# VH-VL binders against Protein RESPONSE TO ABA AND SALT 1 (RAS1), part 12

Target 1, 230 residues: Protein RESPONSE TO ABA AND SALT 1 (RAS1), of Arabidopsis thaliana (Mouse-ear cress) (o04515)
Amino acid sequence: MPNTSSSQSFTIFVDGWLIRHRYFVEQLMCASSLDETNRISLEEQQSLVAQFLSHCLQYYQEKFASVSLAGDNVFTFFCPPWFNSYAKLILWVGDFKPSLVFKLTEVSVADLTRHQKDRISSLKSETRRKEREVMRDFALVQQSVADPPVMLAARRVGAVGMVDGEETDLEEAMEVLKAGMAAAMNNADQLRCSTVGKVVEILTPPQAIKVLRTIGQLHLRLRDRDQERA

## First folded at step 1 (VH-VL)

Design r10 (framework fv_ramucirumab)
Fold by ESMFold2-Fast, scan of step 1:
Structure r10 (fold): chain C 230 residues (1-230), chain A 123 residues (1-123), chain B 107 residues (1-107)
Amino acid sequence: as target 1 above (230 residues)
Amino acid sequence: EVQLVQSGGGLVKPGGSLRLSCAASGFTFSDYSMNWVRQAPGKGLEWVSSISSSGSYIYYADSVKGRFTISRDNAKNSLYLQMNSLRAEDTAVYYCARSPYDFLSGEYAFDIWGQGTMVTVSS
Amino acid sequence: DIQMTQSPSSVSASIGDRVTITCRASQGISNYLGWYQQKPGKAPKLLIYDASSLQSGVPSRFSGSGSGTYFTLTISSLQAEDFAVYFCQQAYSFPLTFGGGTKVDIK
């Protein structure tokens, strides 16, 4: 009902999610530091990778539910208050840019085969194409706000002598805008998840653990608020 | 033309073994995850096993864990299902199916299917 | 495991009719759902992936909608070739699971 209820609920969810996230990152760090002789089984490595990916998917599932239930909060997710100032400068449609995953893979894994490098190169090209599609769709949403009828309707909401029905017309226009932004964000989040999953698929379990550890550590760094206190 | 051609079905006794094969053509086999799905006579679809494009990630339905082994040979564009300790409940048409493997997205959909291979486990 | 429940189990329809099939997940699966068509003696065919994305080559009369736990497949104007069994499938987590199927039969 309240305008901020879904944002507050999502914030509470994230607090618990971050505790579990730190636990997973610690497990990934431990698993990535073991040599061949002390490494956990391939089945255990695969399980850890799958669990972490499911953990990450839960974040975007809860975000989608929050946005779809209270559409007005979609604007909050494009400028999220839970990310520090550095993160806000590098955000793409409210979260990490999918192609960043390829840079993280390069810095995390030194033993990629030629076949893996070729597969990653192809995926990188496809991901960049899909990023452009998301941006094109987002630009169309932005343009809809610039359309004279929508802007005129928005400016009238505070005018003295508002006529019955004008509030409803404005609410309808805002609902269309919110739906368009929610769709763009959902497409962006699906591309984020798809890109991480496809990279993991190209990698061996030990390589995937190293990449996911780096992704998890970056995620925590982007929420680090130590610089903003005192 | 994108195709999956299956072979290896038949009649086996309970406790027996059987190996199913699925030959791929018309696409880059090593780019796709592969799956086995079965359907008992007159019943619905049941997922059996999945293998990633690299072969590094493998999943099994609980009903077949420890008895079935999925494998692939990317050089030969072939997918296999080794079935051991077969039970009457394993009687079904077995399909191989292709998907662009993704742990997180709806792109993990079975877009190309083999013709199916009948496996009958009977005394 | 995520249980997928389809309704109805069967529906009788005439050519030109609008047919709606519902699929419910026992827990939230976001939009990670596909719809398949199967004719007697044939392998299933993918119609919809990602809850609402139409597979290449599938007629536009097929559409999918929904997210979370409730999903719908709609055939806007039933054709003779559409009499078949339809299955939903969640792709959210392993084990992958299918709905029980909905038979679309001639009136």
Scores: ipSAE 0.032, ipTM 0.582, lowest interface PAE 6.8, mean pLDDT 83

Design r11 (framework fv_ramucirumab)
Fold by ESMFold2-Fast, scan of step 1:
Structure r11 (fold): chain C 230 residues (1-230), chain A 122 residues (1-122), chain B 107 residues (1-107)
Amino acid sequence: as target 1 above (230 residues)
Amino acid sequence: EVQLVQSGGGLVKPGGSLRLSCAASGFTFSDYSMNWVRQAPGKGLEWVSSISSSGSYIYYADSVKGRFTISRDNAKNSLYLQMNSLRAEDTAVYYCARDIGSYWEESAFDIWGQGTMVTVSS
Amino acid sequence: DIQMTQSPSSVSASIGDRVTITCRASQGISNYLGWYQQKPGKAPKLLIYDASSLQSGVPSRFSGSGSGTYFTLTISSLQAEDFAVYFCQQAYSFPLTFGGGTKVDIK
C-alpha cells in the first residue's frame, strides 16, 4: 500500500496510470486481433490478463490510500477531474457501475457457451443485489448530513457567526461524513474489482482479452477530453 | 416519458407475413435488451423472442424459430418482429417489453407496449 | 425447458384478505423470477423482480419470497384494484417461461 499520496499526487498518478493503460489496451487489441495461427501462447494470454487486472487494481488501491491513508478530501472523487464532463453524468459512486461489465461482456464476446451465460447471469443477479446494498448504505451516509447537529453547525458557519466550540463540532461532523463517504466509495470500488475479476474467471483467456479490451477502451473514452467539444 | 408504442398488427391468412414495430422513447434504447411476448385470446403469456442491447444475442421460442426474425435499429429507437409463414396458433396480442438492467438474460420486463393484435385466419 | 407451475389457478377473496400465490420451477432458477399483474385488456405490469425486490411505484402490500424452485407472491391486504391475473416468470435460462397464471376474483 502507498504511504504518501494526496488528491494532487493522485491526479499526477492518474496521468501516469493512463499512459500505462493506453499501452495495455494496445496490447489487448493486438492480442484479440490475431488469428489462430498467430495467437500468442495460452500462458502469455493469461499473463496479459493478470497484468491488466493488477494495473486496474493499482488504481483503486492508490485511490484508497489517497483518501484513507493520506487524509485527502474524499469529495473530490465524486467529481474526479480526470473524467470528462460527459462521463461525470453517468458515474455511479465516482466510477463505472459494476453491472456495466455484463453489457460490455455481451458486446465483446459472441462465442459464450450456455454454461458461461448461466454463470454470468447468476453473477449479474448477485452484483445487482450488492449494488443495491452499496446505494442503500450510501443513502444512509447522505442522510447523515441532514442530522440536526450537522445542519445547525453548517448554518452557523455560513450565516450568523460562531460561538466557541461550534467550529470543533462542525469539524467532527465533517470527519464522520468523510469516513462514511470513504467507506461507501471503497465498497463500490471493491465491487467493481470483484465483478471484473469474477467475469474473467468465467471466461476463456481469449474471451477475457476481448472483454478487458472493451473495458480498457471505455476507460480511455471516459477520460477523453475531446468528448467535451460537443 | 418512458414508453413503448406498437404498430403493424392485423388480419392475415395462414402462410402470410406481418411486420410488427415498437417505437421507444424517454430512455436510452441502446442500453436495454428487448423482448416480444404474446398472449392468445383468453390464454397466458408466452415469451417469443429476445434481442440483446447490442443485437449480438438473439433467442427464439421453438414455436417461432425459423419463421420469425427479431431485429432492432438503435439509431431509430425501434424494435421489430418480422413474422413469416404465419399459422392459426400465432393468433395473439403481441407485446414488446423492455428488459430492466440492459442485459440479455434478465428476470424482469419493466416497460411494456400497449399490445398489437395479430389474427391469423382464413 | 423450465416449466413454471402456479397454484392456485384461481382464488376467490374479499377485500382485506391475505392472498398467497405459489410458483414452482421444474429446476433451480436461483432468484431469477419476476411477478406480473395483468388486468383485462391491459399489458402486464411488473410487481416484483429478482424474486423479492419490489418494483418502484408498486404498493408495499405486495411482497415476494423464495429461491431455487419454490416462490410465493403475497398480497397482505387485498384491495379492489388487486383483482387481476398474476403471472410468475423465470429468466434463468432460455427459453424464458411464464407460469399459467392465477386469477384473483372477488368472493
Scores: ipSAE 0.000, ipTM 0.405, lowest interface PAE 17.9, mean pLDDT 81

Design r12 (framework fv_ramucirumab)
Fold by ESMFold2-Fast, scan of step 1:
Order: C-alpha cells, then structure tokens, then sequence
Structure r12 (fold): chain C 230 residues (1-230), chain A 122 residues (1-122), chain B 107 residues (1-107)
C-alpha cells in the first residue's frame, strides 16, 4: 500500500528496532566488562556477535525496502531527519562512513596481534578504495542526468506552464536520478555491513564484542536528540 | 591465476569416514570465507558448510551437523571437510567454493573447485 | 529456512531469443541473491551477485534485477554457449539455500 511515505514507515520500524538495539548494546557492554572468572563462554560470545550482526543487517534490509519499494524519499535518506544535528554534519551517503569502523576498532582494542594489524591495514586500504568507487559511481549518475533534463527540471520547478514533452522528459530524468541515488545508497550500506563483518572476522570474539559495543553505542549517539532525554 | 584444486574423494561404505581437501592458489586465502556445496547425481545444489576467513565462525547444514567437520589451514592455503558416519544420502559431487563477502550475509561464491565425487555404497 | 523457488523448471528457446528466469524467496532477502550457470560436467559459475551486479568476465547479455522476494535473470540474446542449468542462491541468512534450477535448452 503506497499511502504512507517510505521515510515515515522506516521511522516507525526504527522505533521498535531501537528497543532491541538497546538490549543488545547492554549485553555487549556487560560481556566486554566481565573479568576472566565471570567471562561468558566462547560459544556464547560467538552467538552474541552473530546475533548483533544479524540485528544490524535487519536495519539495513528495512532501509533498503523503504528506499527501493516505495521509490520515494530517497533524497530524505541522504539527509535523514531521524539523526541529530551533529550526525547530519558527519554523514557519508546518509549514514556512517565505512572507514570509521577502523578508528572505532583502534579505540576499542589494545591487544591486536601483528597478523591482525596487517590484515586490518589491508582491509582499510580496500575499504577506502571501495568508498571512492561509491562516490565515483554516484558522481557519474549525477553527471548523466544533469544536462540538459535535470537542469531544465530545476529551472521549471514551481514555474507555471510547460510545452509538449517537457513534463515527460523531466519526470523521466527525476526517476533515473532517484534510481541512481537508491543504488548508490544500497551500495554504501552494503559496504558498511561488509566492512563491519570483515573487521569482526579478523578479531577474536572478545575483541569483536568490544568493537561491536562501540559501534552500537555510536548508533545510539547519532539518534539522541536534545529534547528526548527521559 | 586464481584456482581451487580438490582431492580426497572416493567410495566408502555406510558408517565410514572420508576427508576432502581443497588447495587454494592465486589469492590471499586468509581473506576469504570458504564453503562446501554438494550436488547429488542429477539433482540441484545443496549448501553443506561455511567457515569464516579466520576460522572463528563455522556453520553447518542440519543434515550434516555432528557428522561433518569443516576446517582450514591458512598457512597452507587449504580447506578440509572431515566426513564421519557417512550415509547413502551423502552421495554427491562435493565442491569447495570461495565466499565473496563475510558476515554481512552477502556470500555469493565466485571461485569454485573442480568437484570431488563421494559415493557411499556397500 | 529461506526457501528459493525458481520458474520455469525448463525452457526451450532459439538463438537470439530473450530468456527470463524468475526466483522467489519465501521471505525478504533484500538484494542478497546470486545467479549461477552450470554446464554439464562442470562446476557452477557465478554470473550475478547482489541481485544485479554483473560478475567480471560475464557477457553483458546477462542481467539481474529484483529485490526483497522476487528476482529475475535475463539473457537478452541467447547464444549456443548459454545452454546450461541456472541456479539462484540467497546469501541473506544461514543456512544458505539454492533454487531448484532452470534448464535452458536451445531449440
């Protein structure tokens, strides 16, 4: 049913998702702070890591559905109203920049082996290359629609009157742009998910729990609003 | 040149054991998840098991859980499948395959071994 | 478990024809879907990943589309070397699951 906006539907989904998210973040915080005597089993640590990654994938799957199935509000997802003011200034394609994960890893884990450091360094280089690819492909989409149809659309938005064919050309150009933006966002979200997953693969379960705790807390901080404290 | 070369197949009796090997070359083996996929004669593809790039995370199909063990040796660029308590329904060509992504459930398999026939018959 | 249903189970087409194969997931899998080609006696070959991304070295006549639960693989101009069985695979959740396959016969 396309009688509600995709961004409104996504906001409603996220309200419920955040309740589960806070639960997982608390579990990760508890697991990361336990001493050796009270540490949960390796199997339980692996399970918690897998569950949290699955929880995060659910967020991006719902975001993808909202962007792709509705076909509307893709512009809104590039500057989301559900993020607080400082988050909006640091967004990269509507969400966190994938290479931020490496900074979060460095602040969360002090006991990386030489082998782990080498693998992280290689992954960081590859992730930055992929980030440039996402931006390049997005720029190509913008260029392909910019002249003349999109420029004409920009000049005539809110204007009265159109000649035959202009309305159809402008509508077609806008649909091409929306499709390209949706693809760019989906590619960026896939890079976000794969970067987190690949970092987790390099880490031991206790190290992964520390990193995922930091990532989970960052997500909560990006959604905190000044007037929502209770 | 990226390739996976398999060995270790054969004919075994029900209840027997067999170990499959898959040797990787031409890429950084330790950066990729690895998988076993099987295909019974004249049938479709069935995923059997996955192991993460580090070996820390392992998944099995319910049909083989408790009987099969996937493992890897990153220093030797090798993947293994230890198969115990084999049954007639385990008869298939077994393929090793490289995962494209890790943990984000984006695992398409871009590189495949040639396949190894496993026949379980008395 | 996520069930993958392919249709048709077989199709006969002439060289130069457009062939479309469909794959339906029992639940939403976003775009975490791959398409494979398998020729007799050979291992499968990846054609498409992430529902619509063409694998390097695969001819441009192959394309994929779809998201959520409904996906299609299209061969825009069928060639003799395209005689094969095609499989879809979801990579969204464990256990990983494949479709039952679609056999493409030329003529």
Amino acid sequence: as target 1 above (230 residues)
Amino acid sequence: EVQLVQSGGGLVKPGGSLRLSCAASGFTFSDYSMNWVRQAPGKGLEWVSSISSSGSYIYYADSVKGRFTISRDNAKNSLYLQMNSLRAEDTAVYYCARGYRLFSYGDAFDIWGQGTMVTVSS
Amino acid sequence: DIQMTQSPSSVSASIGDRVTITCRASQGISNYLGWYQQKPGKAPKLLIYDASSLQSGVPSRFSGSGSGTYFTLTISSLQAEDFAVYFCQQAYSFPLTFGGGTKVDIK
Scores: ipSAE 0.008, ipTM 0.461, lowest interface PAE 10.7, mean pLDDT 82

Design r13 (framework fv_ramucirumab)
Fold by ESMFold2-Fast, scan of step 1:
Structure r13 (fold): chain C 230 residues (1-230), chain A 121 residues (1-121), chain B 107 residues (1-107)
Amino acid sequence: as target 1 above (230 residues)
Amino acid sequence: EVQLVQSGGGLVKPGGSLRLSCAASGFTFSDYSMNWVRQAPGKGLEWVSSISSSGSYIYYADSVKGRFTISRDNAKNSLYLQMNSLRAEDTAVYYCARELFGDYYEAFDIWGQGTMVTVSS
Amino acid sequence: DIQMTQSPSSVSASIGDRVTITCRASQGISNYLGWYQQKPGKAPKLLIYDASSLQSGVPSRFSGSGSGTYFTLTISSLQAEDFAVYFCQQAYSFPLTFGGGTKVDIK
């Protein structure tokens, strides 16, 4: 019974995902406390980091599937109703801006080595460049949707009715737009995942746990409809 | 006081070489991307080269690619521009500039005083 | 390369005047644009970054607006120290490029 839109299916998935997400955030909090008293092994910390990254990857894999099947609902993922009003103001291509991860790392970790700072600075430059590439590609998608209706409107000045093929051209352009928007979202999500993963690779397991905890807490805050700015 | 102090300019013949230096003080040099920007007499600004805080990412304007080399020494808080195979068109005041917020935004918040490079026969 | 076109090339203005300078990018650059002020014989000074963010220490009479391909720098009430050349700069893509400059001269 296909009475569930792709965005509604994704929302149902996320409800269950958020229960597990809260559990993981609590585990990351606990792991930080246990590390202070030397009551958690390096192997346990590495396992928790891997589990949480897998949990986050599952979210984006499900989002990818939903976006790829969205058709007319692809617009919902760019203006997502599941985020609060504050989150909507700071979103970049429907979710967090990848470079935000670096600010979260700075506020979460005080004991970065010079080598780690160097690697993070390098990664930040690369991430900023890739953000520009995503936005450039997104602008091309926007032009793709604008050009056909603008050309149709321009050609109708002094013309009567549509010429043969104009309806087909417009419908074809709309399908190209939907595919392009899905691709832009998926490219943005890939950059989000790769940025988090690369930051984690630079950090020690105790440092990674602190960063992932902050990321997890932020995700919960972005979905809290009672959250407001000072 | 945050400042960039430049040196190494001068008069050189076409085909010659020159090395510009930019000494940083008042901030943690190793946390910031650095840039070279030039301005020909009576003309506008032209970006020349960029180097990330670590030195890992380097970019050049096409007009200087293969001839100029940007480098940095974080231990000495210094930025360099090695200019080889100089042409009359390279005549300009050269500025070193610090990127705002380290390796972010590519806006230049602190500038050196400028060094004149004249390439003339 | 992204070409940045500034207008006007020059403007004559009096103290207290509202001055508007425009910058047009040959392609979309989102909000990755800065504005600089340069006085004779001096290095440029950053005024605005991210199209509309005022740099620390810059007077509030300076403001920036715009996104995509069309940007403006406004000086709400021109002061004696504001007679200078102004440049826009895109930070969207390498090579980084500057506008041709707008000279604000005393009338």
Scores: ipSAE 0.005, ipTM 0.450, lowest interface PAE 12.5, mean pLDDT 83

Design r14 (framework fv_ramucirumab)
Fold by ESMFold2-Fast, scan of step 1:
Structure r14 (fold): chain C 230 residues (1-230), chain A 123 residues (1-123), chain B 107 residues (1-107)
Amino acid sequence: as target 1 above (230 residues)
Amino acid sequence: EVQLVQSGGGLVKPGGSLRLSCAASGFTFSDYSMNWVRQAPGKGLEWVSSISSSGSYIYYADSVKGRFTISRDNAKNSLYLQMNSLRAEDTAVYYCARDYTLFGVDYDAFDIWGQGTMVTVSS
Amino acid sequence: DIQMTQSPSSVSASIGDRVTITCRASQGISNYLGWYQQKPGKAPKLLIYDASSLQSGVPSRFSGSGSGTYFTLTISSLQAEDFAVYFCQQAYSFPLTFGGGTKVDIK
């Protein structure tokens, strides 16, 4: 196998994944535009939903593997080059904020039952709680940089240089930081996937297709390099 | 530990009814889709029905549509299969099974199985 | 319904043998296929999901491959505990369907 960095191999994966992604989004658009007379079967609707969820899960499984092997490249996943400039303004831990899924559901589906609304409301509260947990854990990672030994070692680097002990302490702190960032990203991605899956489960197949179409279209817009402006 | 414990099988005459139960423990039941799979004596596996984690999506094999009803009670960590209008061809060991789930997405592959419950439909 | 055809229906093998079981779908199912092992009197055990992903706790001598309509389960070096019936299952579309099974017997 070629010796390729994890972020480089992930970028190559994403380029291929986007071709399949455009195909699925087009299928979802077609399925969501059919009237009652031409509507595909319930089994076909659920199959399309399951296929698209699996397609999205494949992205995050590959990202998980890449992030876990990232080492110094873990920082790239927090400011990813595969997103356009607009996307970078709305990212949360390197990708979409999980609770955005609820807003996308609201704009996509007008015919929710009371039972569905209650279930979505409960899931929204749980998702926001889990978002806070991810941010709390990430804050603890950031505090590792602020610890006195790390700060003291960092301040001395440019002026005097470091003795062996100081350099080892800084290296150990940086490894803890990198591991913590990887964990935070993986926890955030797990929440993203879980939130989409649980929302889809609350919805009927026609409603799910509408939501997934909107999510898929957003993914394309966030990754569309042709949308980059000067 | 993660386990599914089944009950409710038995001998019933054609046209009769039985209700199977499956009790879950060791995991968050409400996060998982559940399934019923049956196996006639000496035969292969046949998927019978599935229910999503919330109960919103339910599917049946054509052979049982209109006769069987899958349901769940997430507060009680229990899955049920109500079997009506039973036929000789329904004779099988019935298994409850959990969908393998990652990030709330079902693989429709069954990672945890109950011990099985024998249902015999005979005159 | 998607029909799943397994071959062979049975195979006689010795400990240490390489065993390959095949599964064909009546239409394209991408990678949405699982493999199960069932021993007499017991519930099935998931070995492989998503055509090639090894389930946690399953020995590495088991491997799955294929996509579309043609899939294989391989046991690279058969052990005594591997004598069982093996089933494939498509996860592409409802109703979910299983193959007819392949019995791996002692030679």
Scores: ipSAE 0.005, ipTM 0.435, lowest interface PAE 13.6, mean pLDDT 83

Design r15 (framework fv_ramucirumab)
Fold by ESMFold2-Fast, scan of step 1:
Structure r15 (fold): chain C 230 residues (1-230), chain A 123 residues (1-123), chain B 107 residues (1-107)
Amino acid sequence: as target 1 above (230 residues)
Amino acid sequence: EVQLVQSGGGLVKPGGSLRLSCAASGFTFSDYSMNWVRQAPGKGLEWVSSISSSGSYIYYADSVKGRFTISRDNAKNSLYLQMNSLRAEDTAVYYCARAEDYYWFGDSAFDIWGQGTMVTVSS
Amino acid sequence: DIQMTQSPSSVSASIGDRVTITCRASQGISNYLGWYQQKPGKAPKLLIYDASSLQSGVPSRFSGSGSGTYFTLTISSLQAEDFAVYFCQQAYSFPLTFGGGTKVDIK
């Protein structure tokens, strides 16, 4: 009966966040399309980049709080209802795969220096290694389903009630599993944020604006559900 | 050995200028964001300025904006803080500190610190 | 600006004691928080990064926990070398800000 779950609170937050997100994406689109005559200052470009990254970090901060709350169903964040059907084809641990950022950078920026390309190549290798670490840790968490009392409970499908102590053992196992899944999700989100931040650091402000515009547009595409409700 | 060695402190009169230097060794300087943090005698830590690994993103505390300039020379593995229009309230030990470029919008944590240099602004 | 509030400002403790220091952020900072130790006349030393990750070379008696706006540093069994001032720092956004510090004194 309660309608106060952390996932519902997060959905309400996202509705407001998306309105602000659309305005930031429009601002980035305008800034990225200006010629040299109408180009905003480097200080203004840096400020816009900082504001947009802060906006994105607020999303993951709120998600982190929601995922970490006691009693929340962390499974909802691994198969989230706020993403459209297209998103299901490219989700990795409930959201975008961090290494996708490199492909978005490649298609958005044509004027990378050799030094920038070398740094991006190194970061790409590091990011893919960290992606494998997240997946390994997640797999270890999932292996807990093989441990008693979870297996014992599965064998008693249809049983009327449980023997004294069995319910507590199952509840403890479920809490350990949920905590592990929350940790995996939070580690994945931290990698998403750090990957975007590190790429932006390698780029000049004009290049960063182009990449962030593309990332922002992708966010809208993955979360636009109206096109499916027609 | 990973280290940061500082120089350039001293005594100046109000309105004067000083340039602080921080020399890095034992690591790839160009892979890290660099920060200046100060501490007034008997007081806590106050972040002053940050410069990203590439030098593209620079931030200042409101108390020093327009007076201090952070810069770096990656070829020389050196960080600088040019301090102009100094005030009595700028009196502090100034530390340079390294941060992993994990979060460009902030720094993950300062894992390596310089030894500090005293800046005294007094008439 | 994000304000970081530390409590207590000082604590008197004996060797072997469990010491807990708290840090509160005026707004959510996820896990972008570090803990530092500073001894008289010395530069600060990083103990914990990303709220709960132990820095290499730091004794396991130090631990960090928390996320969002509430964070804790714990020293499970205080040693003689642990008498120092401790600071939290948010790394979430510029300007970066430190807590006011907690002095751990001998009882």
Scores: ipSAE 0.007, ipTM 0.547, lowest interface PAE 8.4, mean pLDDT 83

Design r16 (framework fv_ramucirumab)
Fold by ESMFold2-Fast, scan of step 1:
Structure r16 (fold): chain C 230 residues (1-230), chain A 124 residues (1-124), chain B 107 residues (1-107)
Amino acid sequence: as target 1 above (230 residues)
Amino acid sequence: EVQLVQSGGGLVKPGGSLRLSCAASGFTFSDYSMNWVRQAPGKGLEWVSSISSSGSYIYYADSVKGRFTISRDNAKNSLYLQMNSLRAEDTAVYYCARGLEEYLYYGSDAFDIWGQGTMVTVSS
Amino acid sequence: DIQMTQSPSSVSASIGDRVTITCRASQGISNYLGWYQQKPGKAPKLLIYDASSLQSGVPSRFSGSGSGTYFTLTISSLQAEDFAVYFCQQAYSFPLTFGGGTKVDIK
């Protein structure tokens, strides 16, 4: 049975989340552009970084809750209509690809130490390995959709109006499929959050502010409609 | 064998200072966040401070902010808590504890290894 | 600050009893909750992390459940070594906060 309530709940949450998100992006932009005489304290920089990361975690925690209740709505999270045409082209398991964080770090921070570069390189290798694991899980989910038994069961129920064991078998198969998709998305989202958090830990607070500003701006860009600016 | 061994407690007058030390062994110290938690006599646990694996991110309880400084020396596998401007309400057993997460953006996952505790008594 | 309310404050139980301790957060903390055991004069010991993950070396009679604002620690068959004070702790945001503790005493 169609269930849109968890997707609707998530959309309502995101409307409020975006207002706070724009606020944080503005704060990060301001903090990253201040000269030495107007720079906020190191403690205030650290607090801003922590607040922004917490803000991002709330998005994925709410998404996880919505996806876990999702039934048919799980498909919407993989092909979300609220992202613009550019975002739809570059999405990986419904959102940004975790290894993109490393490219954003490179373009945002010019003063990395050798030690930071070594730690980032190691993390990058680990992140790419984990991305491959998520893709393997997703491929298995895609195969289950394409399997002849599921397709045959779907056609039979629709064509003959049967409600007995075949409808129950189809419903069970669909629930397993949706659970598998939800798990794949949750694993992808955990990797996204983990990667950002680990990169931030490698960086100093001033460097982290620059990276998070870029990440926050990218997120706004992905939700802007075509030809519209953030 | 994973172990945290504490030292540096004692009796101090209000307004005085103490430095607590926590020596780690049996694990790669630089891979873990570290924490200080205190417990007043007969009372519950109160989180005091956290420091990330690299030392880049530090958090304090409001009650100690501006008076206490957490620090770590990854080369020496040691964690420190410098306590200044001590008050009677700071009297407690202080524990150092290892966090499961190296990053601290949402808190610390959990504290899986604890030191034996160091008594700090602030009285005249 | 996130307030952690733990109940009951104390419980008297016998060996073999099932003991349940609850912890409520003043706001949603997802699954970012740990449970600790503390014996008199000793440091706390981690039992459960991420609300339901059993720490290595902890007996299987300990289990955790819950998400959001309501959490439970269960000891399925109380043993002599389980008489202690138990604390929950949220790891969702700073400042980190602990519950007030539940003392499990012998009946």
Scores: ipSAE 0.012, ipTM 0.551, lowest interface PAE 8.3, mean pLDDT 83

